# VHH binders against q9lxz3, part 41

Target 1, 367 residues: q9lxz3
Amino acid sequence: MVTRRRSKKKKKTKRKKQSSKEKEKYQTFINLPCDLLQLVISRLPLKDNIRASAVCKTWHEACVSLRVIHTSPWLIYFSKTDDSYELYDPSMQKNCNLHFPELSGFRVCYSKDGWLLMYNPNSYQLLFFNPFTRDCVPMPTLWMAYDQRMAFSCAPTSTSCLLFTVTSVTWNYITIKTYFANAKEWKTSVFKNRLQRNFNTFEQIVFSNGVFYCLTNTGCLALFDPSLNYWNVLPGRPPKRPGSNGCFMTEHQGEIFLIYMYRHMNPTVLKLDLTSFEWAERKTLGGLTIYASALSSESRAEQQKQSGIWNCLCLSVFHGFKRTCIYYKVDEESEVCFKWKKQNPYENIWIMPPLNLIDLPLFDHRI
Key: E = the ipSAE of ESMFold2; O = the ipSAE of OpenDDE; V2 = 0.75 times the mean of E and O plus 0.25 times the DockQ between their complexes.

## First folded at step 22 (VHH; framework vhh_7z1x_3)

Design a11 (at its last look DockQ between E and O 0.01; V2 from the best seeds 0.00; counts 0 for: pae E 17.2 > 2, placed apart)
Fold by OpenDDE, look of step 22:
Structure a11 (fold): chain B 367 residues (1-367), chain A 122 residues (1-122)
Amino acid sequence: as target 1 above (367 residues)
Amino acid sequence: QVQLVETGGGLVQPGGSLRLSCTASGFTFSSYGMNWVRQAPGKGLEWLSGITSSGGYTEYADSVKGRFTISRDNAKNTLYLQMNSLQPDDTAVYFCARDSGTDYFETVFDYWGQGTQVTVSS
């Protein structure tokens, strides 16, 4: 009686762990819209930009496009006698003479992003001009006083370019005109005049974060928000020492600086608190170099501290018969420099050169 | 003598519509750009809309864009402002203003009407 031991084969039911890999679509920054990517990358320092460029092809392209080789601004001099222009590169200490007969009778009004705003007081013509490419963007005619200031927000090649000016200041009202890129006509806004009675002229205009800031010769700061069609005179006054012989206002990455020049003392630097709208004196520019001219000023974050132009104010000067620039060190150790003299506002202006200057036919490398 | 006379103002409920008219006289109406400007109580003047002399181009303030329409009949020497979807914030005196054409420093608009009151209230 052979007891057949039925070996119960334990069927190991392999539980197929359905690893529901919920592919959590990690919204990787890789799929950021190009505009947002550029916005993010634009805020990166160069070192991080370079690192970011290694992430992927899209990032690389965006990074390279935004690698603003912070080229130092150039100084452009406007001849009083002819249609000649002199470009000066302070970094290379090189001069280039240019001739623009097409700008005969025009004066400079403003400079930003490598473009000049030019105005002809006889014909009332207004145009953007790129001295490097000779591109011209005409605008509708506008009558303005010779001393009236204008500003624009960005290069006219951008559809977001906005031109701003105050065309009238009466006892009761201020009239503002704005021109949007490719518009057919000027937009006009009229506001109640809240300026002090001693108001004379607007001297400095800067654009920052969608707003035009306008400084009067009396130190009154006004702002215009085009998006809101809003005008306001701010209560804060910059602390001004006696003996000021000029001022420059500039914007850098959303920060607004005001520099007062003095006859017998070093320049003072003020920074605007955008919350309180009060001016605070600064002993340093935080590593910035400000290239200042009467109509507009450029600012650069210097990457190399060793260049000696860290925390400096750069101004056009005449040294003998040569046009050059002078650097004021803006720190506690700076010595008073008396070499700077107030110049005609329309005689010179800082302009940003294009990144690819080498490819511009205008710079005969033969000199 | 240059004259601008606004009409068509009144009381309207929120969401309602009004059509303002400005009748021009004393000048060649067809030669000038025209504008609508309003002034709310305690506020400054606000430019609303402009139209070229020919009527070929119009511009609007953001505050009224899509709601207001400026037009003109040069044969009738009349400027119009169709106002739709009116809101309480639109309560103001509405003025027609002639473009000076020269943009002189002192004034952009050289002639104004007396204004017409628009009140938007429930």
Scores: ipSAE 0.000, ipTM 0.237, lowest interface PAE 15.5, mean pLDDT 83
Fold by ESMFold2, look of step 22:
Structure a11 (fold): chain B 367 residues (1-367), chain A 122 residues (1-122)
Amino acid sequence: as target 1 above (367 residues)
Amino acid sequence: QVQLVETGGGLVQPGGSLRLSCTASGFTFSSYGMNWVRQAPGKGLEWLSGITSSGGYTEYADSVKGRFTISRDNAKNTLYLQMNSLQPDDTAVYFCARDSGTDYFETVFDYWGQGTQVTVSS
């Protein structure tokens, strides 16, 4: 019964189960030396780690600390029926099936900061959904073409959240729609079209360092600076070999990577030089792992050089009732010839789970 | 329920041979193309060879062409990989994998075995 000023801010359930027999049963392992406790906990799969974290404060702190070190992005599969979803954690090689009736009729647009942007093409509804908290943030309606891409800058809980899409490309003009948090309606901006004469659609959009980078199907890279309301087409073109059947683009700490996929050849990895805006082919990702999906991708820096999988492109390989991933090594030591087929862009997407999973509604630790 | 089980791995000397088997159950084996894939220590997956559902067409990665031979026995629901002239860099876990069986934007391989270890060392 301390004052508010001396209270530690703790994420605890006030309905923590406590009984005399429960205390007696767990007394022996709460007295374990710290090193032994950490060893035991480090061998638990995520589900059992969450269960163990409910035992006492000492176990809780150990479980959470070890859990965070091994967390990776998760892959979400969207059911054809739109009423069930499969989450896959590649670090534990485990699936979790969830039911999100809120998302019936919706398709995914983009993933960032643990949030999905979802669109219903029949009602023109647009909403953010957090699959870990089940929070929904509705957005103003907007008509979108089937192949139209939309991205956002950060979590919708931030006042800085900005939605971006290109709605029209004509020979002379390009039309952009943006939505800034709590605005009344979508803002429309029209710019001179400085893209090539070929019919152009945007395949990939990433937000990096305040700017949206947009890649067309012809390899043109454009940028939109929302703070300046400025649009420009950049001079560089990525080298694209014949027979490419898909690409992925992502950023990590201000660096932009582009990967072209082929049916019968290893993927090629390109890095954008932010001073010249030219693309350079790379033989390695420099310890980075890219978790690739068609609409947006996640990246993760190396955490264990001598263990795990590093310098990899991680892709979905299974769409039935169980889903797994493959890791394509992207370094000078590998020659990987793999048959790759373009996936349905709305079938799956990578998402980063929050670091402290024990307080989330997806995981009930009161069992 | 689809199941693929690899056997025949082990320790061999450089220059030696091994024959891997993959026993399939839970699906019509003769309706699907099959593949062998390996994962060397600390590396990603490497496709090695594929065979059509009838066995009439085979293909090989350049790294194993001429040394490895894929075959299948549809009556026994079994896929084989004959590996000759093994070298230390062939050390890996070897998986059999079922071709997705669809030309519409699906994954390349939809079902995988648990793998069998092959170690080539003197």
Scores: ipSAE 0.000, ipTM 0.180, lowest interface PAE 17.2, mean pLDDT 74
ESMFold2 (binder alone), look of step 22: mean pLDDT 86; pTM 0.876

Design a12 (at its last look DockQ between E and O 0.01; V2 from the best seeds 0.00; counts 0 for: pae O 14.8 > 2, placed apart)
Fold by ESMFold2, look of step 22:
Structure a12 (fold): chain B 367 residues (1-367), chain A 122 residues (1-122)
Amino acid sequence: as target 1 above (367 residues)
Amino acid sequence: QVQLVETGGGLVQPGGSLRLSCTASGFTFSSYAMNWVRQAPGKGLEWLSGITSSGGETDYADSVKGRFTISRDNAKNTLYLQMNSLQPDDTAVYFCARETGTFYTEYVFDYWGQGTQVTVSS
């Protein structure tokens, strides 16, 4: 019983459900031992995995577990000429173009857990947007400077979701604003500015193990612990060769990685030692694949060359003067360009699709 | 205040040569990659060439490769563009631009000179 298709969810449009005979056949497998169930499920293509997840609770949990491990991040691009956005799955080379005029004038501030934090600089509106479900969660307005970054800790559907931004850096003080989803107002906290005396902007923010790590444009790493209302600047600076044209920062299982890009040199990958606060260059990703975009980087661990995308920096940005999206293999010092190319690489953002992908409005279960 | 000042433009006949200079002040020149960009009348900006902060690596647009040579003298805070085999289509205002390596993964230029006019005509 390998490769079956059906779905529980439809967006008000219904198609013929599976026959009773086919449903009975699935029931004959419902009491399989876990190892045998995993063998059956592992042979299913993604669409059949999603359909099989609707059979029963045991199948649902097994299908979702395997699906999450093998689900590839997608690219999203917001058009500048109309109110559309495009989703692209590079592993399956499949795209969808979608319209959402309510987002006219918005730009992306941050991405994490399949959600985008969107900001309209003309109206000062903030909202969370899920491009797969098209759900929006409005936030209280806040004025943001052009170079101000804002981040969040987890999906807005979680009771622990926290928004975080640094609203000002003065000679003596740094001002942080936070917002929990149930609050009426932003909370303001003021700390002594312990950054170097030059003007600093925060280029990269990641949330890891309950704290926000903030990297400045000068290479200083700061920490904000919201549970302690505590701010500090960490010692050490990542080694940065002259001529860097940008960086990415990401977190994986409590480990923090920093990637520097250069025009004519291979990217360098650095890992933070959380004990010494020293940065060490990595010559291999050890099976980890990092999907890098300027606002947030998704990561996952892979032990095999399944789907062809593994053990790589997957760069949504143009490298050098090629103006393409590339896969860079750190331990081979090699790169491969792929098909999908958009004009502005800043606008190509990696985002993780939800676990129940086939139930989304952009899929037809019966194609 | 960051300043970039281009010099060396002028009128030249087809097949001729010019050397443009860009003198930098107000920042540590040797820490930045630098670029040349041009704008023909009524046209958009066209990137021509770039050079790393040390001068060790260069790159060129296809339209000028083999004819133009970018170089820099970090002791003099000066960027150069040697332009050979000039043709009428090379007529434009030429700008030097500082590349910001600290903003996102996109190549962007945060400071520009006022430009120098190059006119190629018989």
Scores: ipSAE 0.000, ipTM 0.225, lowest interface PAE 13.0, mean pLDDT 74
Fold by OpenDDE, look of step 22:
Structure a12 (fold): chain B 367 residues (1-367), chain A 122 residues (1-122)
Amino acid sequence: as target 1 above (367 residues)
Amino acid sequence: QVQLVETGGGLVQPGGSLRLSCTASGFTFSSYAMNWVRQAPGKGLEWLSGITSSGGETDYADSVKGRFTISRDNAKNTLYLQMNSLQPDDTAVYFCARETGTFYTEYVFDYWGQGTQVTVSS
């Protein structure tokens, strides 16, 4: 009786070592703080913004909120005879007449971010005015000469809004006044006058990266840094050809451009080198359209080459009895256009319309 | 808030004297150099006198040297301008101005008062 010893094959249960795949929490861009996400999205061109909006709901909301429908600036014409204003949309070639009796006696000083700076030379009243909403933000009174230029940094609805003007230029001193949002009074700063003795007036003022740049009629560029309470006259002069009949200065994303107009030649475009503070002539606007007026100029990056408004200078013109605008191409193919004439600085100004124009009661009469 | 308030102005006869005061508030007065500046009708700003934060040094424009004396009382946060031998040409609005800490050599002022009128007339 041969007892067959059944060899119980011990099944070695291979303990599968659960490799603890440390889920490296791939910090996906999905978890970016909203502020950072907005910052990133703000740097995207529209095409990429649209693409980004398809990623997730959070991105979609951020993208849509940042889709600054870059609406074309509008022209405001100021009547000499009454308190009527004419708004002109160059993109639609539409006019709208507005009446602002509350601005009787006021003249325009500057425009930025959809707001007008208005000054009454008789009462010395100064206010911000939104022509689209009719909102008014009064400021402390300011005595200044009629021909003095003013500028502000951003919409007065922002707490960072700064108003700037030069109230006096004497042989020895320059007096600057600044107004900070919600301030009770003007801040006054007095600096030694280092301008050339042939100085007459400031013509152009722009704000860029915390600094006011002021161009004189003689081509001197000065800067004022409010944060440092610093004033300086820069040594560089823009190359100006003889026969210039006007100039426009504008800021775009930290870059400063200066355009000289001529009677018998094409406009020249200069860009300021912020390191050397020298002006360099540019043959192109780099895809920008500049909407230029005597007191302030708007700049827009046109995303659609198809609009034909790429690399253009847009100026107000009077064609017969109609107020309109003309576009100068700023490229090598540009032809001299003699239709532009220097206008009264206070007659018209470019203004950025709000994004939601449809919701503004002022435009209901577009039927 | 930084405030400077000038007082002591008025009408005075030629050869007369006035003492202007400037009361400072909203900052450490003793830490700043202070100055007097004037503006006559139709004329530009004219620097007159400056005094260091401690009051140890003073400076004067040639136009007022020997006639005007700048002083300060840091305990009272007050700047003074003694004006003697006043002349019609001294008629102006007089301002006290705080000198900035950044640009002492260039007579840069970041705050000034509303001014006080001085009229010298017979």
Scores: ipSAE 0.000, ipTM 0.234, lowest interface PAE 14.8, mean pLDDT 83
ESMFold2 (binder alone), look of step 22: mean pLDDT 86; pTM 0.875

Design a7 (at its last look DockQ between E and O 0.03; V2 from the best seeds 0.00; counts 0 for: pae E 16.1 > 2, framework grips, placed apart)
Fold by ESMFold2, look of step 22:
Structure a7 (fold): chain B 367 residues (1-367), chain A 122 residues (1-122)
Amino acid sequence: as target 1 above (367 residues)
Amino acid sequence: QVQLVETGGGLVQPGGSLRLSCTASGFTFSSYAMSWVRQAPGKGLEWLSGIYSSGGETDYADSVKGRFTISRDNAKNTLYLQMNSLQPDDTAVYFCAREEGSDYLEFSFDYWGQGTQVTVSS
């Protein structure tokens, strides 16, 4: 019957008439064709995108559909006395303190892709922790020496996540333990040491292009390829450890950087030549911003100075006898950017927030 | 009333050596870390070397590592810089500086000497 179609058609035409009248109200200046509006909006930085989204419904839908949230790394600090941690967003200069007693007794082993690998040396428990979502992913227990480093290849939500640790049990042998997601147990591999006879510990580990790169306290660089079960000490002269204030290693898009600094000068940045495995000094970051701490590093490219943090190294280091995070410009004089904490800066860790940060309770402006 | 007085600068040929001294007064010298900093013609300040208050640990800028040696004698309230293998690019005014550790500056120094001129001419 015609009555059903007419009732449905009448309700649709009423809503369309109201929407059309609102569009007619805005036909004067701001009612651009959709493809022109999208072109304009696609060139806006996030702040201006948000402002434009308040103009009208048509602009709101276009702005939201083209919106990209460009988050910067945060700092995290775990309290030594409380069962709490603090997150700090240097781009907005805001913090939040969170209580999480389930991590009492845990320490951070490694940070990558917004996840922390946490270890309890008393229980030998190992787990991944995301401090933004508060998700925990337990891993099989493992005994580790006090100064033993552990790393992972990617987020534990990926089926390709691989955990890696290395130690020299004797002067003759290196022991590598790996754990691949969905494995039943840790895999152990033993290799001839090939390192110098003086005291050697591993200070920095990064994963890049399927391989773990391991830097020793004496500046030797070693490589473990898990797909080949292959260990080797890389050729060339080992990098010197030149400064008392820190040594950091990071990866960006397959490029590996070593950062070291003297107490009161600009840091030295080296880039690894992936064919010869020799280090070459870089005098500029080319727009790259690197965030490094003792247990993690993050990197991102920015084309514009949106937050005042651009084309620089963001290191959690000492500034004289004070504790602070300092932004260094490699190709310009260093500058003091902000205070963070009075505690030891090497206990602060850079971590990337998740892409859905605005949907989480931590993004609530009241917290 | 803090005073730092540098001495030992002068003219030297390339490859030569100089030893700079900095005599401190008006404060407890043995309680402060100290540094050497230089300013070459037409350039900004360049930190060269630092030494902890007890003399136990030192560090150096890459530009001078292996050629310059910092030391201190807390009994004499004196900071030293031994400069070897000097090159024309080492020509500068050399300052000793007391480290404060201020949160606001990359150079965490609150008092400076008047400086001593080092000229390396070829």
Scores: ipSAE 0.000, ipTM 0.143, lowest interface PAE 16.1, mean pLDDT 72
Fold by OpenDDE, look of step 22:
Structure a7 (fold): chain B 367 residues (1-367), chain A 122 residues (1-122)
Amino acid sequence: as target 1 above (367 residues)
Amino acid sequence: QVQLVETGGGLVQPGGSLRLSCTASGFTFSSYAMSWVRQAPGKGLEWLSGIYSSGGETDYADSVKGRFTISRDNAKNTLYLQMNSLQPDDTAVYFCAREEGSDYLEFSFDYWGQGTQVTVSS
C-alpha cells in the first residue's frame, strides 16, 4: 500500500507590490499665481504668447493682458505754411493729413504718451493736445523764450502729470516752473545757477522715475526732483566726439540713453549710470529701437527680432518731396549712413499712437 | 592751467608731408575729444579733424580727408596730425583745440593752442 505523498505545491501567492505611483503632483504652471504667470508670459515672444493663450482661460487672460501691442511711434510733421499736419506710420508706411485749425499759431514743445505739448508764442497759451482724439487740455499761460524746452512726465489725463520747464537762466539763478495736474497756477522754484558760464540752453529733457533730466547744449546734465523741489547739476559730461551735429536723449524703463549724431561717423550711444551719474558708451541699443526727434524721443523694445528694426535709431528724413524715416542700425556692424540731416526741431516729432487705432476716424478707409 | 602747445610746423614743398604735435597739460587729456583747426591768411577758422577721447574713432573735414590723419597718445598727452600730400592751399596756422562738447556749434572748443605755422610753397 504505497501511500503516494501528494506534494502540496505551495502556490506562491505573488503579492502584487502595489507600486504606490506617488502621483508626483506635477505642479502644473496652471496653478501659478497670476503675478508669476504674468511675469513668465511677459518674457515670451508674441508667437509663444499666442500659443500660451490657448492653454487655459487664466493663461489666455494673462497673455492678452500682456500683449502690449507695442505700436510703433508715428511721426507728426508740422506744416510751415498752414495748419496742416501730416501723420506718418513707419510700420505701414502710410501718411495721413490732418487739419487742426485750433492749433493755429502753436508750436510743438514735447510729446509723450500720445499727447503733444503745444505752445503759442504770441498768446503765451500752453495746452496738451491729442492729435488722435483732438482732445485739448489747456494750461495756465506761460511766458517763455522760443528756444526753451519743456517736458511732461505722463499723459495729462493722469493726475500725476507734471509739466516742467526752465523759464529763466541768469548768472546767479535758474528759475524752474512746474505745473501739476489740476493745479491752478504754475509753481515757481528758484535755484542757484551752478551751470557753466557758457551755458546757452537746454536741449533735451526726459522724465524718469520722478525726476526730470535736463541736458544742456554744452553737455551738462541737470536734474530736477519735483517731489523734493531739488535741482542739481551733475558733474559728469557725456563723452562726445568731435563733429557732432545733434543729440537725442530718451528714457526707457528707468534707463536714460543719449545718442550723439555725427557727420562722418556712426551715432554713439551713451547710457547714464544712475549711481555714478556718468555716461558710459554702449555699442548697441540693447534691443531697443529709438525713435528720435529733436524735442522728444520714444523708445521701444522690439519683441520681434525678425522685423529687422532691432537696435535701430529711427529718424525723420526728407527724401525729395516725401517725408519718411530712416533706420540706423546701432551695433558693431553698422554702416555709416549720411542720409540724415539735422532738421528744425519744430518740424516733426514722434508720437505714440493709441492702442485702438482701428477706432480712430483718422484712417480714411477710402484708400 | 590748461595748456596746449603745437609743434611740428614749418616750410614744406607741395606734395610733402608734415607731422604736427600738440602737447596738452593742465587737464586729463584722455577725457577730452581733441581737434585740429587751421586758419589761413585772410580766411576764417576751418575745422580739420577730430579724435575721440579714448582714441579710435576719428572725423575729418572733406578738405583733408584721405590726406590728413589725426591720432593721439594719451600716455604722452599728445595729439598728432599727420599731413600728407600738402598743397599750397594748406598754408595756415594750425591749432590744437580741446572740444567743449556743444551740440549747437559744429565746432565748440574751450581751449586752444598758440598755433604752429605751416607753409606749403615751392
Scores: ipSAE 0.018, ipTM 0.322, lowest interface PAE 6.4, mean pLDDT 83
ESMFold2 (binder alone), look of step 22: mean pLDDT 88; pTM 0.890

